# VH-VL binders against o27280: the designs that were tried, part 87

Target 1, 266 residues: o27280
Amino acid sequence: MDSMNVPEVLEIKRIVEESESVKTFIFSWDFRREVRPGQFVMVWDFRDEKPMSVSLIDPVRSEIGISIRRVGEFTDRVHGLSEGDLLGIRGPYGRGFELMGRDILLVGGGIGMAPLAALADEATARGMRVDALVAARTADELLFLDRLEAAGVNISTCTDDGSCGFKGFAHERLLTLEENHDMAAVCGPEPMMFQVMRILDERDVPAQLSLERYMKCAVGICGQCCLDDTGFRVCAEGPVFWSQELSRVREFGRYRRDPAGRRVPW
Below, E stands for the ipSAE of ESMFold2; O stands for the ipSAE of OpenDDE; V2 stands for 0.75 times the mean of E and O plus 0.25 times the DockQ between their complexes.

## First folded at step 3 (VH-VL)

Design f3 (framework fv_cemiplimab)
Fold by ESMFold2-Fast, scan of step 3:
Structure f3 (fold): chain C 266 residues (1-266), chain A 118 residues (1-118), chain B 107 residues (1-107)
Amino acid sequence: as target 1 above (266 residues)
Amino acid sequence: EVQLLESGGVLVQPGGSLRLSCAASGFTFSDYAMTWVRQAPGKGLEWVSGISGSGGYTYFADSVKGRFTISRDNSKNTLYLQMNSLKGEDTAVYYCTRGDYSYPFDYWGQGTLVTVSS
Amino acid sequence: DIQMTQSPSSLSASVGDSITITCRASQSISNYLNWYQQKPGKAPNLLIYAASTLQSGVPSRFSGSGSGTDFTLTIRTLQPEDFATYYCQQSYRTPYTFGPGTVVDFR
């Protein structure tokens, strides 16, 4: 792919406000550059580049969507943009999700629902039965419920404060859901994913988890994406990993790495 | 045109090791789970092992668990079966197939014969 | 593990006959059932998947039906090339298990 590593300047066609802190930016896309759920792109505002997961893949309309949470200076600037404004996009990068079986479970926390929303679209288009557990701190932070419902997904929700659905954490809600799925895909805060993975392992459900930290390593040599015990480079071999690959990693759910590569507890 | 071609089957002694290969062509190899199925002379079909498209997830039949390892090299479009601690009951034609839960075993290679005998 | 059984183990038929082979799973497998044909000295080929969906290129005289635990393969108007061994296989859970096979030979 010659053009994969060169930013294309694209016009923002539509902006969808997903919540007070999350927007989806929609662009025309040439699907000669294939993009899969679980992959990410580098978004360039002509000052800084940041990795963002692809949340919409629509080859019928020739569009992709990129969902961005407001968390700092770069994302504040991007959130200030309007339809018709320009952003640089390069990629896609990383290993995407693999679909397996007929009945699948998606478990997403906060912005982690972004890559899972794209996966839900593909799974339902293939005729799969999709159950989604959507978790957030509050009802206002639950993402993509309307899209999932429109796609025919069976939705369960939970919020830490009980403002929508089950009151509690994703793993607590998961314990009350049906036990049989052919695979699961999980994306959200690492402590949540660790707890969910433990339950899925007990149920003998193969799971894929997306580790989205430091994805900018995918385009260069940085080393911050390394998983300690296995030597995995998240950006090179991920960000999506099977639970079989992660079960022996000491970092998963216990530590993260700062920009200098140092271990920091969650 | 999808094609699968197995190789590596030979006569080996009990306790020996052998690696089988399957060369794939005519499709995007990394998009598909792959499996090995065997058939002992005059007997029926037995599923042996499966591997996800990325190679990140592997499955094994109880009869081979701990002795066989499945792997793939997506850059070379090749599937492997590493067979260790071979037993007489491992004697079979080994077939490479494309498929898993969401994909039936829709294409099969011609098979490669492994004979385990003293 | 899910056990698969087939009936009959063998049958004799003539060209032009219609035959039915049955397959039973030890637990519900929904419609995760496939049928394969194997001719002497050759690799198996997929005939039917998802219990009733014909694989591309398979003649319409083959049909499958069933769900849950009980499944059937029917071949209408047998042709000479249909004399073979037929296997059912569940793809619901690993290990993927095959039935013991049904040999269809000349009467």
Scores: ipSAE 0.261, ipTM 0.673, lowest interface PAE 4.1, mean pLDDT 86

Design f30 (framework fv_cemiplimab)
Fold by ESMFold2-Fast, scan of step 3:
Structure f30 (fold): chain C 266 residues (1-266), chain A 118 residues (1-118), chain B 107 residues (1-107)
Amino acid sequence: as target 1 above (266 residues)
Amino acid sequence: EVQLLESGGVLVQPGGSLRLSCAASGFTFSDYAMTWVRQAPGKGLEWVSGISGSGGYTYFADSVKGRFTISRDNSKNTLYLQMNSLKGEDTAVYYCTRGEYDWPFDYWGQGTLVTVSS
Amino acid sequence: DIQMTQSPSSLSASVGDSITITCRASQSISNYLNWYQQKPGKAPNLLIYAASTLQSGVPSRFSGSGSGTDFTLTIRTLQPEDFATYYCQQSYSTPYTFGPGTVVDFR
């Protein structure tokens, strides 16, 4: 069996353009090494290594997909690659989502829909009823709508600017949606996730939230992955946490830490 | 055919030092993380230490942190465990295994017995 | 650290029986759960990884299930070579921890 801690050099089999700023890179994958929705891999371009959530898990085609938003030098270089080019992939790492009950709510903001799209595929394949609230600042940042529709997901959208669907923030839209899900999974900007979590807590809906923070280390060997107040290591104990676990984390949704350890508000 | 062969287990005095070796064959050694797992006589399994394929990352159980070091020589297909400040509680059969983290320990050596006693 | 517990600590069975062994984690580990078999005087052998995936060469009478905190190993139609100690192990985070083991003895 292949090691999880040594990058495997894989050929880019297919690239899907999700938007002007987001691409999904698809690789052949040996499913003797299982991958679950909510897990991440380390992507290495032979210069830098960055964590990326798995957005497609397809055992029938023996493929995984990794969706990458263009936000800096590393992601710009990766976006410049073509089918047939090589990337190093290490992993998967981290805690994935758990499915429970029969009716599930997904709440995703921007690129946060990537790990939730993989979860939606698994949930619908298992016969669960899936409602997805897809949120973004503008219509152009709404992701995976076609894929969710093809999977049979019930979709609601909202944009901050009103360019598609409800005009407003995810939590404002959530207040207008029907209650009574058995669980929820949430991924997106931390302030959005914090507001959504509070509403779900009031409704007694257990929620799992994915913290997609940058990491500067291999899994489990440095303190930069820690959450304030709890000592949780995001790369080792996350990125997926239950809302009950996050309710005791005072930094969640309020501030983050820079490399010097200083508090930076969202 | 994957094979792992441990060596070095002997009787040592408390406070002493010992180095265990594991010779690997039948696969590309540098492509795999490696681990040491131990088993005290009549007891269960305890994970001790792991090392990445490149050797750049190492992990240790709290019971051995600061006393044990793990290393590898990929040119010789050999894994090492350097054990210092040995205690009676370190008495165990030490197994060399292939794998770490999400990846199962899919191949195991036959083990080498370390006895720490006066 | 994630604590692993197994139930029962031992059981007696006859050839042809079907048995189940339970493993519980002190916190959610998703599907990062492996099962190993150890015969007296021998090294452990991997049976199942990722909670439910059979290792190559392992007979189909072995099966695993579960996710989160609760996991089971089932051996259908027990054979003489199945009398052994079985261990679960979480690979979710360091330190990787094993259950205390379940001894399967002949009646």
Scores: ipSAE 0.000, ipTM 0.379, lowest interface PAE 18.8, mean pLDDT 83

Design f31 (framework fv_cemiplimab; at its last look DockQ between E and O 0.51; V2 from the best seeds 0.00; counts 0 for: pae E 3.6 > 2)
Fold by ESMFold2, look of step 4:
Structure f31 (fold): chain C 266 residues (1-266), chain A 118 residues (1-118), chain B 107 residues (1-107)
Amino acid sequence: as target 1 above (266 residues)
Amino acid sequence: EVQLLESGGVLVQPGGSLRLSCAASGFTFSDYAMTWVRQAPGKGLEWVSGISGSGGYTYFADSVKGRFTISRDNSKNTLYLQMNSLKGEDTAVYYCAKGDWSYPFDYWGQGTLVTVSS
Amino acid sequence: DIQMTQSPSSLSASVGDSITITCRASQSISNYLNWYQQKPGKAPNLLIYAASTLQSGVPSRFSGSGSGTDFTLTIRTLQPEDFATYYCQQSYSTPYTFGPGTVVDFR
């Protein structure tokens, strides 16, 4: 446990350009510290520290990958780094995705595909059937398509502008997909996740959703990542939550439950 | 080696409450979903309830919804079934089992007998 | 809920016989069908999952077949330890219902 609080300075081994705005930074990793898809690390650039999802977990090559979208000052500095440069990494932290059943649906929006790409690798290695719905604003922002195809994932795409695949939002495309999945894993913009969760709840498909909140300690003591009305700490009890857990959170809509706990309309 | 041991089965009056426990060992408990299955004397098997590895997703047979709750304490490797508003038809041997979400129930405990009678 | 039926409800057989037990689901469950054996006073034991895949340690005289709604458990060259009750179970959707069981008795 003590090593989780102390950043380890690691050399950037390789950088993969995923899109104009997304790079994956690959590091050697000692897998005595186990890493699960959906967990995150705190990335320290020697000035500031931000949580980033793990997108590649490769125990055979002893490598971990972290995908970072350029969105501000910290990520601009990190995107300016080269192979051989150093970053501080502490973690992993949080609860990762559970894999259950034989058929899984992944629904990812934008950079939210990063932890789902790691999950897809694990699911296919376990022999699960994996369907992925990959969503973005435009075709150039669809992430990890080649990697998912190489892993044997059945890919559906959607773009807001229709430049690739279905024209529309992820939840609209989801209505046209088969309904026989044992579980789903969802990560992306919160409005997308809310709408996807509603559809999956109506289908009685158990879903896990990965949330983002402000984090400082990452070990559950500072309270900065708490969700209202549950006391859940995103860094400790999450970032991955089951849809049933999330239904009790005021920040997401709630379907009504009868006194027996069954879902009922409105 | 995987071991599951149920406890807490006793004679209870109709309308009463009871909590069953299942102690688990021999596997990483938090990685696996768990379930309760019951068998009334001389009858077949009935699935009762299941819970995800984290405890974050639970589900129930219609016959027990609203009366039973399922929980787990992953720090103690223990699965629980809280049974409220007990009825005569809840009389059964209750088994805990490892498995969920189209996984077969590959490991079972020996069961604990719950008897509901006046 | 998906209803499961089994046929026959009971049968009598001798050591060395081959027997067949059938299981039917009220809707298609693809190959999400499991078979269990239960001896008196003991917990059930998994035999077959995914309709036809033998659980590790299960003798090859057990086999399963079928998909969709109709499934079959076959025991070839019945042994003394095979006299038990056999249950099918769908694992397609909750609640994960069991069939009513088939009792295999010594003749």
Scores: ipSAE 0.378, ipTM 0.724, lowest interface PAE 3.6, mean pLDDT 87
Fold by ESMFold2-Fast, scan of step 3:
Structure f31 (fold): chain C 266 residues (1-266), chain A 118 residues (1-118), chain B 107 residues (1-107)
Amino acid sequence: as target 1 above (266 residues)
Amino acid sequence: EVQLLESGGVLVQPGGSLRLSCAASGFTFSDYAMTWVRQAPGKGLEWVSGISGSGGYTYFADSVKGRFTISRDNSKNTLYLQMNSLKGEDTAVYYCAKGDWSYPFDYWGQGTLVTVSS
Amino acid sequence: DIQMTQSPSSLSASVGDSITITCRASQSISNYLNWYQQKPGKAPNLLIYAASTLQSGVPSRFSGSGSGTDFTLTIRTLQPEDFATYYCQQSYSTPYTFGPGTVVDFR
């Protein structure tokens, strides 16, 4: 709707410190504007506007949460705010995750666990079995473990430095886990996501990946993104894409996919 | 009030192509995975293909892989099955149905007959 | 692919009889098993899902049981409208597979 494109000035109701570098900002939300895991909002501090994934969706309390990592000037200013301060919020935007099957694997790296935490809530509410692989550089950067545990999620962790769980990267840990999932959802640094996608593809596990760089396409800055696949196909509004949609663009010169999404050599 | 109406079934020659349509009403179409199931005359049910609610994920029975394509237009509440390189063995009534692998096929259309013959 | 087998392929029965149809999966599918009824010239109708859960509106004379690889559909006190073909279907993994069907006809 038109009202989704005009920033609404909202009061910060509560701030949760998730780690030294990550905070979740909680706002009252009118759920006549439906919001789904994997969607994002534009956050406006009255100087700059940035896309942020929704990390909490709570219709019972009429609240949404937005988790923000401190990485630059905008996020430093937002992190300096207190409960009662105001931010402009517009949206939601983008294609969210969709759930299929009876079990799901979540693979999240760093702040990528934010949209996956919201997805975990929805999946568990639907009665799905949820396994989460939570990855970070160090134990202190693992996010949402208590929230995932409270939701009944079966958690595996890995850290680059070995300070918690498996020592190594998410894709290395994934190789030691069960192959049996109906679907997966992946969010984190792009190198991690593509390594994980390739393993899931080899296991014939359909996966959805959330790509931060495509968030701006969803708000009309680039209204049409094209997937060149035997012609001009307008790619679906991001940031969430099925691995089948990404296989042709990411595997140029390496592999192609058959109609079932199976990897075949050139 | 959920309704699924298939159309497009006709006689086609071997090696030909045909597109089937399924018009859906009475539910939020984009929220549900959809499937095609076929039944050869006097035979049992065979699952053909499925598609996620967004259309971003598609899956097929081995017997039709590489020949059939499933798609949907959520703005028109319509499901499609594009059938290429048709064989006599593809002769069947084609049903569209609502459901994914975690949810049973709870609503079915009336079917549309495809005959592949010279 | 998971293969589904049904027995018998056909059976003859009279109104008032109780009948049992069996379905076997080639590997364990837990309780991810559905039963459908198809009347001549009609589309299939869902009867039972999750091996034993009755679909809304389905008469209580229908019941399902089983888990793992072996499943049964039972119809107590058969009615005239129950003469049909019955199919089991696994929803454990894609590709979805159906049993070959059991025809229930008049004796």
Scores: ipSAE 0.471, ipTM 0.756, lowest interface PAE 2.7, mean pLDDT 86
Fold by OpenDDE, look of step 4:
Structure f31 (fold): chain C 266 residues (1-266), chain A 118 residues (1-118), chain B 107 residues (1-107)
Amino acid sequence: as target 1 above (266 residues)
Amino acid sequence: EVQLLESGGVLVQPGGSLRLSCAASGFTFSDYAMTWVRQAPGKGLEWVSGISGSGGYTYFADSVKGRFTISRDNSKNTLYLQMNSLKGEDTAVYYCAKGDWSYPFDYWGQGTLVTVSS
Amino acid sequence: DIQMTQSPSSLSASVGDSITITCRASQSISNYLNWYQQKPGKAPNLLIYAASTLQSGVPSRFSGSGSGTDFTLTIRTLQPEDFATYYCQQSYSTPYTFGPGTVVDFR
């Protein structure tokens, strides 16, 4: 089926409670339609539609998972759903992560770990060594630790309050790590990603970063997710960008545009 | 069957510019990193440049950094090498090769000859 | 940058012979070593990757071994079509570098 046009109404097979604010919704998926880590889908609850990253890709069970953080009215409604309920899913869209090298570093903050968890599975399956720096405000907000561990990922944790692992921010923890990797994948709050990218650039580590912007169409038409001043559309050229690309993006780490198109600081 | 076909190699003067092309077929082009390797007449192989599948990441040998640009059009299954400020030492057969960063160059084109001479 | 060397630079052999070519890296590259064959006027062809894995379609008389800094390509029962130049290449880190090549010609 053409992923560009029509949402498919899918039944929620399972719901995994990842944290107090994050749930993963599992759906049956026809893998004749390829999906890559870093890509997103549009989730439709028959009232509103929002872009969500794919956090699980399981060809063996023919399932995908979408992790959703409870942050507003739409996600509040979705979090109220039960197994067996229906959602509309269209996609996948966007550019996913590219894997290279033998050793990969994942740096994730909060819900940003969602696409990285999927990437970790793929990287491990390819025989890559995967190190993951998982960051959150508190220990109970750290996501996918058991899943990552089971996959053979070497995990380092970082929390703002020091309740688990390194006390501080992800970029601060990264500075304490001396080993370089062949590439890095980064996803989380944009200020975090900005600092992490700078460190990785100084170390000459190729990095990919997944950006979040207001998306409406998901197909590169409406322009709502355009980045200053490149004109990159997060839904089409992204959401995954190389650091070399983001170096040209003036707004990265500095501001974003709200649904009205106004500049808002991070 | 994987096919790579280079084109664009000609005689140019020092300081001149030239763009090479490589047409690819037989595989999902955007899924693979691509590379340029050159070979001066009677000499060995020298890696020149690489580009990620998406084209978002590029890297170069020091000998060509700042002068050469690598790009790709995945909608056309084509790899490019823009060569500026050409020097005599850039004279070589330029090969397009299929790679995946840490993986070997498993397919090569037949190459295109670039000659830089006054 | 990682420097690659090969030995010998050239060797003469006869059909049916067994020959060995060595490649050395200036630092450890684990098993990220590839072997290529190039005939005059032709593009290189991949023979061995990951130090010892035979590329699909390559005859079994070709074999590779080694890890770290020292690697070997062996051709058993040399055939007429095997007379060519052989290059090792490290894929451990950029810039990727090739050995200087070993010419295998007729005795």
Scores: ipSAE 0.690, ipTM 0.887, lowest interface PAE 0.8, mean pLDDT 94
ESMFold2 (binder alone), look of step 4: mean pLDDT 92; pTM 0.930

Design f32 (framework fv_cemiplimab)
Fold by ESMFold2-Fast, scan of step 3:
Structure f32 (fold): chain C 266 residues (1-266), chain A 118 residues (1-118), chain B 107 residues (1-107)
Amino acid sequence: as target 1 above (266 residues)
Amino acid sequence: EVQLLESGGVLVQPGGSLRLSCAASGFTFSDYAMTWVRQAPGKGLEWVSGISGSGGYTYFADSVKGRFTISRDNSKNTLYLQMNSLKGEDTAVYYCARDDYEYYFDYWGQGTLVTVSS
Amino acid sequence: DIQMTQSPSSLSASVGDSITITCRASQSISNYLNWYQQKPGKAPNLLIYAASTLQSGVPSRFSGSGSGTDFTLTIRTLQPEDFATYYCQQSYSTPYTFGPGTVVDFR
């Protein structure tokens, strides 16, 4: 029986170095258990288990990929692994992105481009026009540009330091882009997502935003994933939310919560 | 191996200025918020200031607000505390610490002593 | 600002004893409370975060409990290296605040 709650031990088939701090780990996958862009899996290194968004969904090659940024002890250990090594994978979990209309805008900051890269693949396969705004602090941290170009995505870039593309923040660059999209999908640092959401709301563009950091308990509803004022559970009802829902959440864009539920300023 | 090393603590006259530095190694500096905590001789710990990983957000204790500024250079893995209009009450050992949002202040430097006296 | 108080301000104990230190916040801070240990002349070390989660590498004889305004740190079977000053600290809201500390002395 296919069970999302039992980890499967999978061999790392290929590792792609996306940047100095980001790697994509590619595994063979049985697509009888479907994976959608915006969903996450629990990655187990036989010591610790952490949630990771799926960044590649390739049914033709029977592969999935997960892109991991080096940010702490677990991710440092995983980055030390090689092709042929084993990881436990459990899932998928969470609600994925929904596609609607003919035109989609993707706005990704840093590692937030990972789930959006998978979404870009699905959107282009469905014949949608895809515009992507790829944002990072520096040129070396821009992710997935070659993959997006190969898929026929219209790419705009911005960096905080001006080392590539527009000099400035994602929301500043967004103000210079066309306003006519049927929907948008946004993933990145929460202050960036908040500013982008406000612009999209003024343009009457429905947006989906991904809140991935609260997915500590993935096997059921977890109190640590509960958003203030709404009672939404990121691991059960998210991590993807429509902008209309997030506009009711006072914490969105102001502070975050760690895996223990602790309030932390941006 | 995570290491934090403070420097810059010296004797300063009241009303003077001083900049402290904290050199970080053994982790991706830009992924962590950083903080300064001080301890006056024979007294307890007092949080002074914090800065987000990007440097975009800064926070201060009321006792230093308007006099101190916190900054970071992520390309050099260095945290700074610029202290202006120093008072006798600012005499303390100043600790640099990593603000790990999963653990909070999980790694601390050895401290650097600032003495404000004539 | 959130004020933190600790009790007792000091205590004397022997190796093998079990001790409890309490910490109180002036308003509810949920579980956003951390415990630190400081030995004379040394920097503080994190023992416990989120009220009850033991930091990696910290001996299991240390434990924390509580939520809201009242918190406790318990040390079972005191060892010689445990004679130190212990501080609680709230991370609920800036400015972050520490308790005044509890000195654990050898009897």
Scores: ipSAE 0.000, ipTM 0.382, lowest interface PAE 17.5, mean pLDDT 83

Design f33 (framework fv_cemiplimab)
Fold by ESMFold2-Fast, scan of step 3:
Structure f33 (fold): chain C 266 residues (1-266), chain A 119 residues (1-119), chain B 107 residues (1-107)
Amino acid sequence: as target 1 above (266 residues)
Amino acid sequence: EVQLLESGGVLVQPGGSLRLSCAASGFTFSDYAMTWVRQAPGKGLEWVSGISGSGGYTYFADSVKGRFTISRDNSKNTLYLQMNSLKGEDTAVYYCARGDYYDSYFDYWGQGTLVTVSS
Amino acid sequence: DIQMTQSPSSLSASVGDSITITCRASQSISNYLNWYQQKPGKAPNLLIYAASTLQSGVPSRFSGSGSGTDFTLTIRTLQPEDFATYYCQQSYSTPYTFGPGTVVDFR
């Protein structure tokens, strides 16, 4: 039994190597505690705690998965773990994606495909048509292509270096896609999300965008996860926001704030 | 108060390489996206490349993609353009300019540096 | 790529005239359009961004309007320092593109 803000110590049931830099850690989960695509958990390695998006939600197997990219000390330590090792998990936190209409476009960059992979599973299970634009710097950084294909998702890829699919950025590829959708969901680097949001807005496609900002705590009482202009707190009111909400946030796509509140450019 | 000074423009042979620099002063350099815009003699303006404030994201015009690279050293307040496999069509005055990349207006410009690509 | 066109390519005017320059995008760019002024031998300077917002220090005789694909720059009561080349630029999507320019000459 978990309670708010108390980590539950879980055994790593399985580890999936998604790429050289990304692993998915799979845990048994009691689905009396609901988890929705777009929500995150706090992962505790008994030294530090970091927010991670849920990338697999499987009530049939009673499992959740958390995909982690190796980018620093915490993630290096977690990547060194093996099946049978323990991690603390608390949550879920944040609001999840909302699904509407008959078709959805997913636009993901790098590790941003993690929450979108979980969303693709839910959308497909509802009978929606799912198109995914998967973007990365190189082919080796494209994530979840096999999983998306197995789910019946229509996949377009683009890489900055042209090593797979369209040579260029997600927004450049999006301009060449013919079909409009009832909604879109976008997750990746903020500059990519900003450019994609503009195009979807012009096409009158309502979009939800997921912001995985640095957070001081999971429950949002601290100011470190607060967005400029609107006062949104990512862990309390996000991480998923509608495009019209983000259009009012001056800092979106331009800069973030460190724990002291100082501006840090992207 | 804001000042941008380009340097490095010279005569180079086709197929050669050249690095341009832009020294910035009078503002917090790392807070701003930077761009290179060129102008061939007697012609209009052509956007070449842009870079985010952190240097983490770079963008290029199709005409230079794969040949040019953009970089910045925020500790030295300097923007760079590395130009490889130069063509006669690359002959132009190259301006550096400061912008909010995502809203995308360029509010301060340097005076430009002339690059001539000729045999 | 988004293509930009300007009309006219050149115009002749006298001090005190009111002039209008038009800019057209090959697709909708919302209000992500900027206007620049360039004098011979000098770097461009920003006049207007977001289709209609005057840059600090730009005289109120300059105004911009439009959205989507069609935009205009208007200069009311033209002054001697306004004889220059004017460029529009879309900032909606990379690669960013400039119009071919409009030369405003003394008549």
Scores: ipSAE 0.000, ipTM 0.442, lowest interface PAE 14.4, mean pLDDT 84

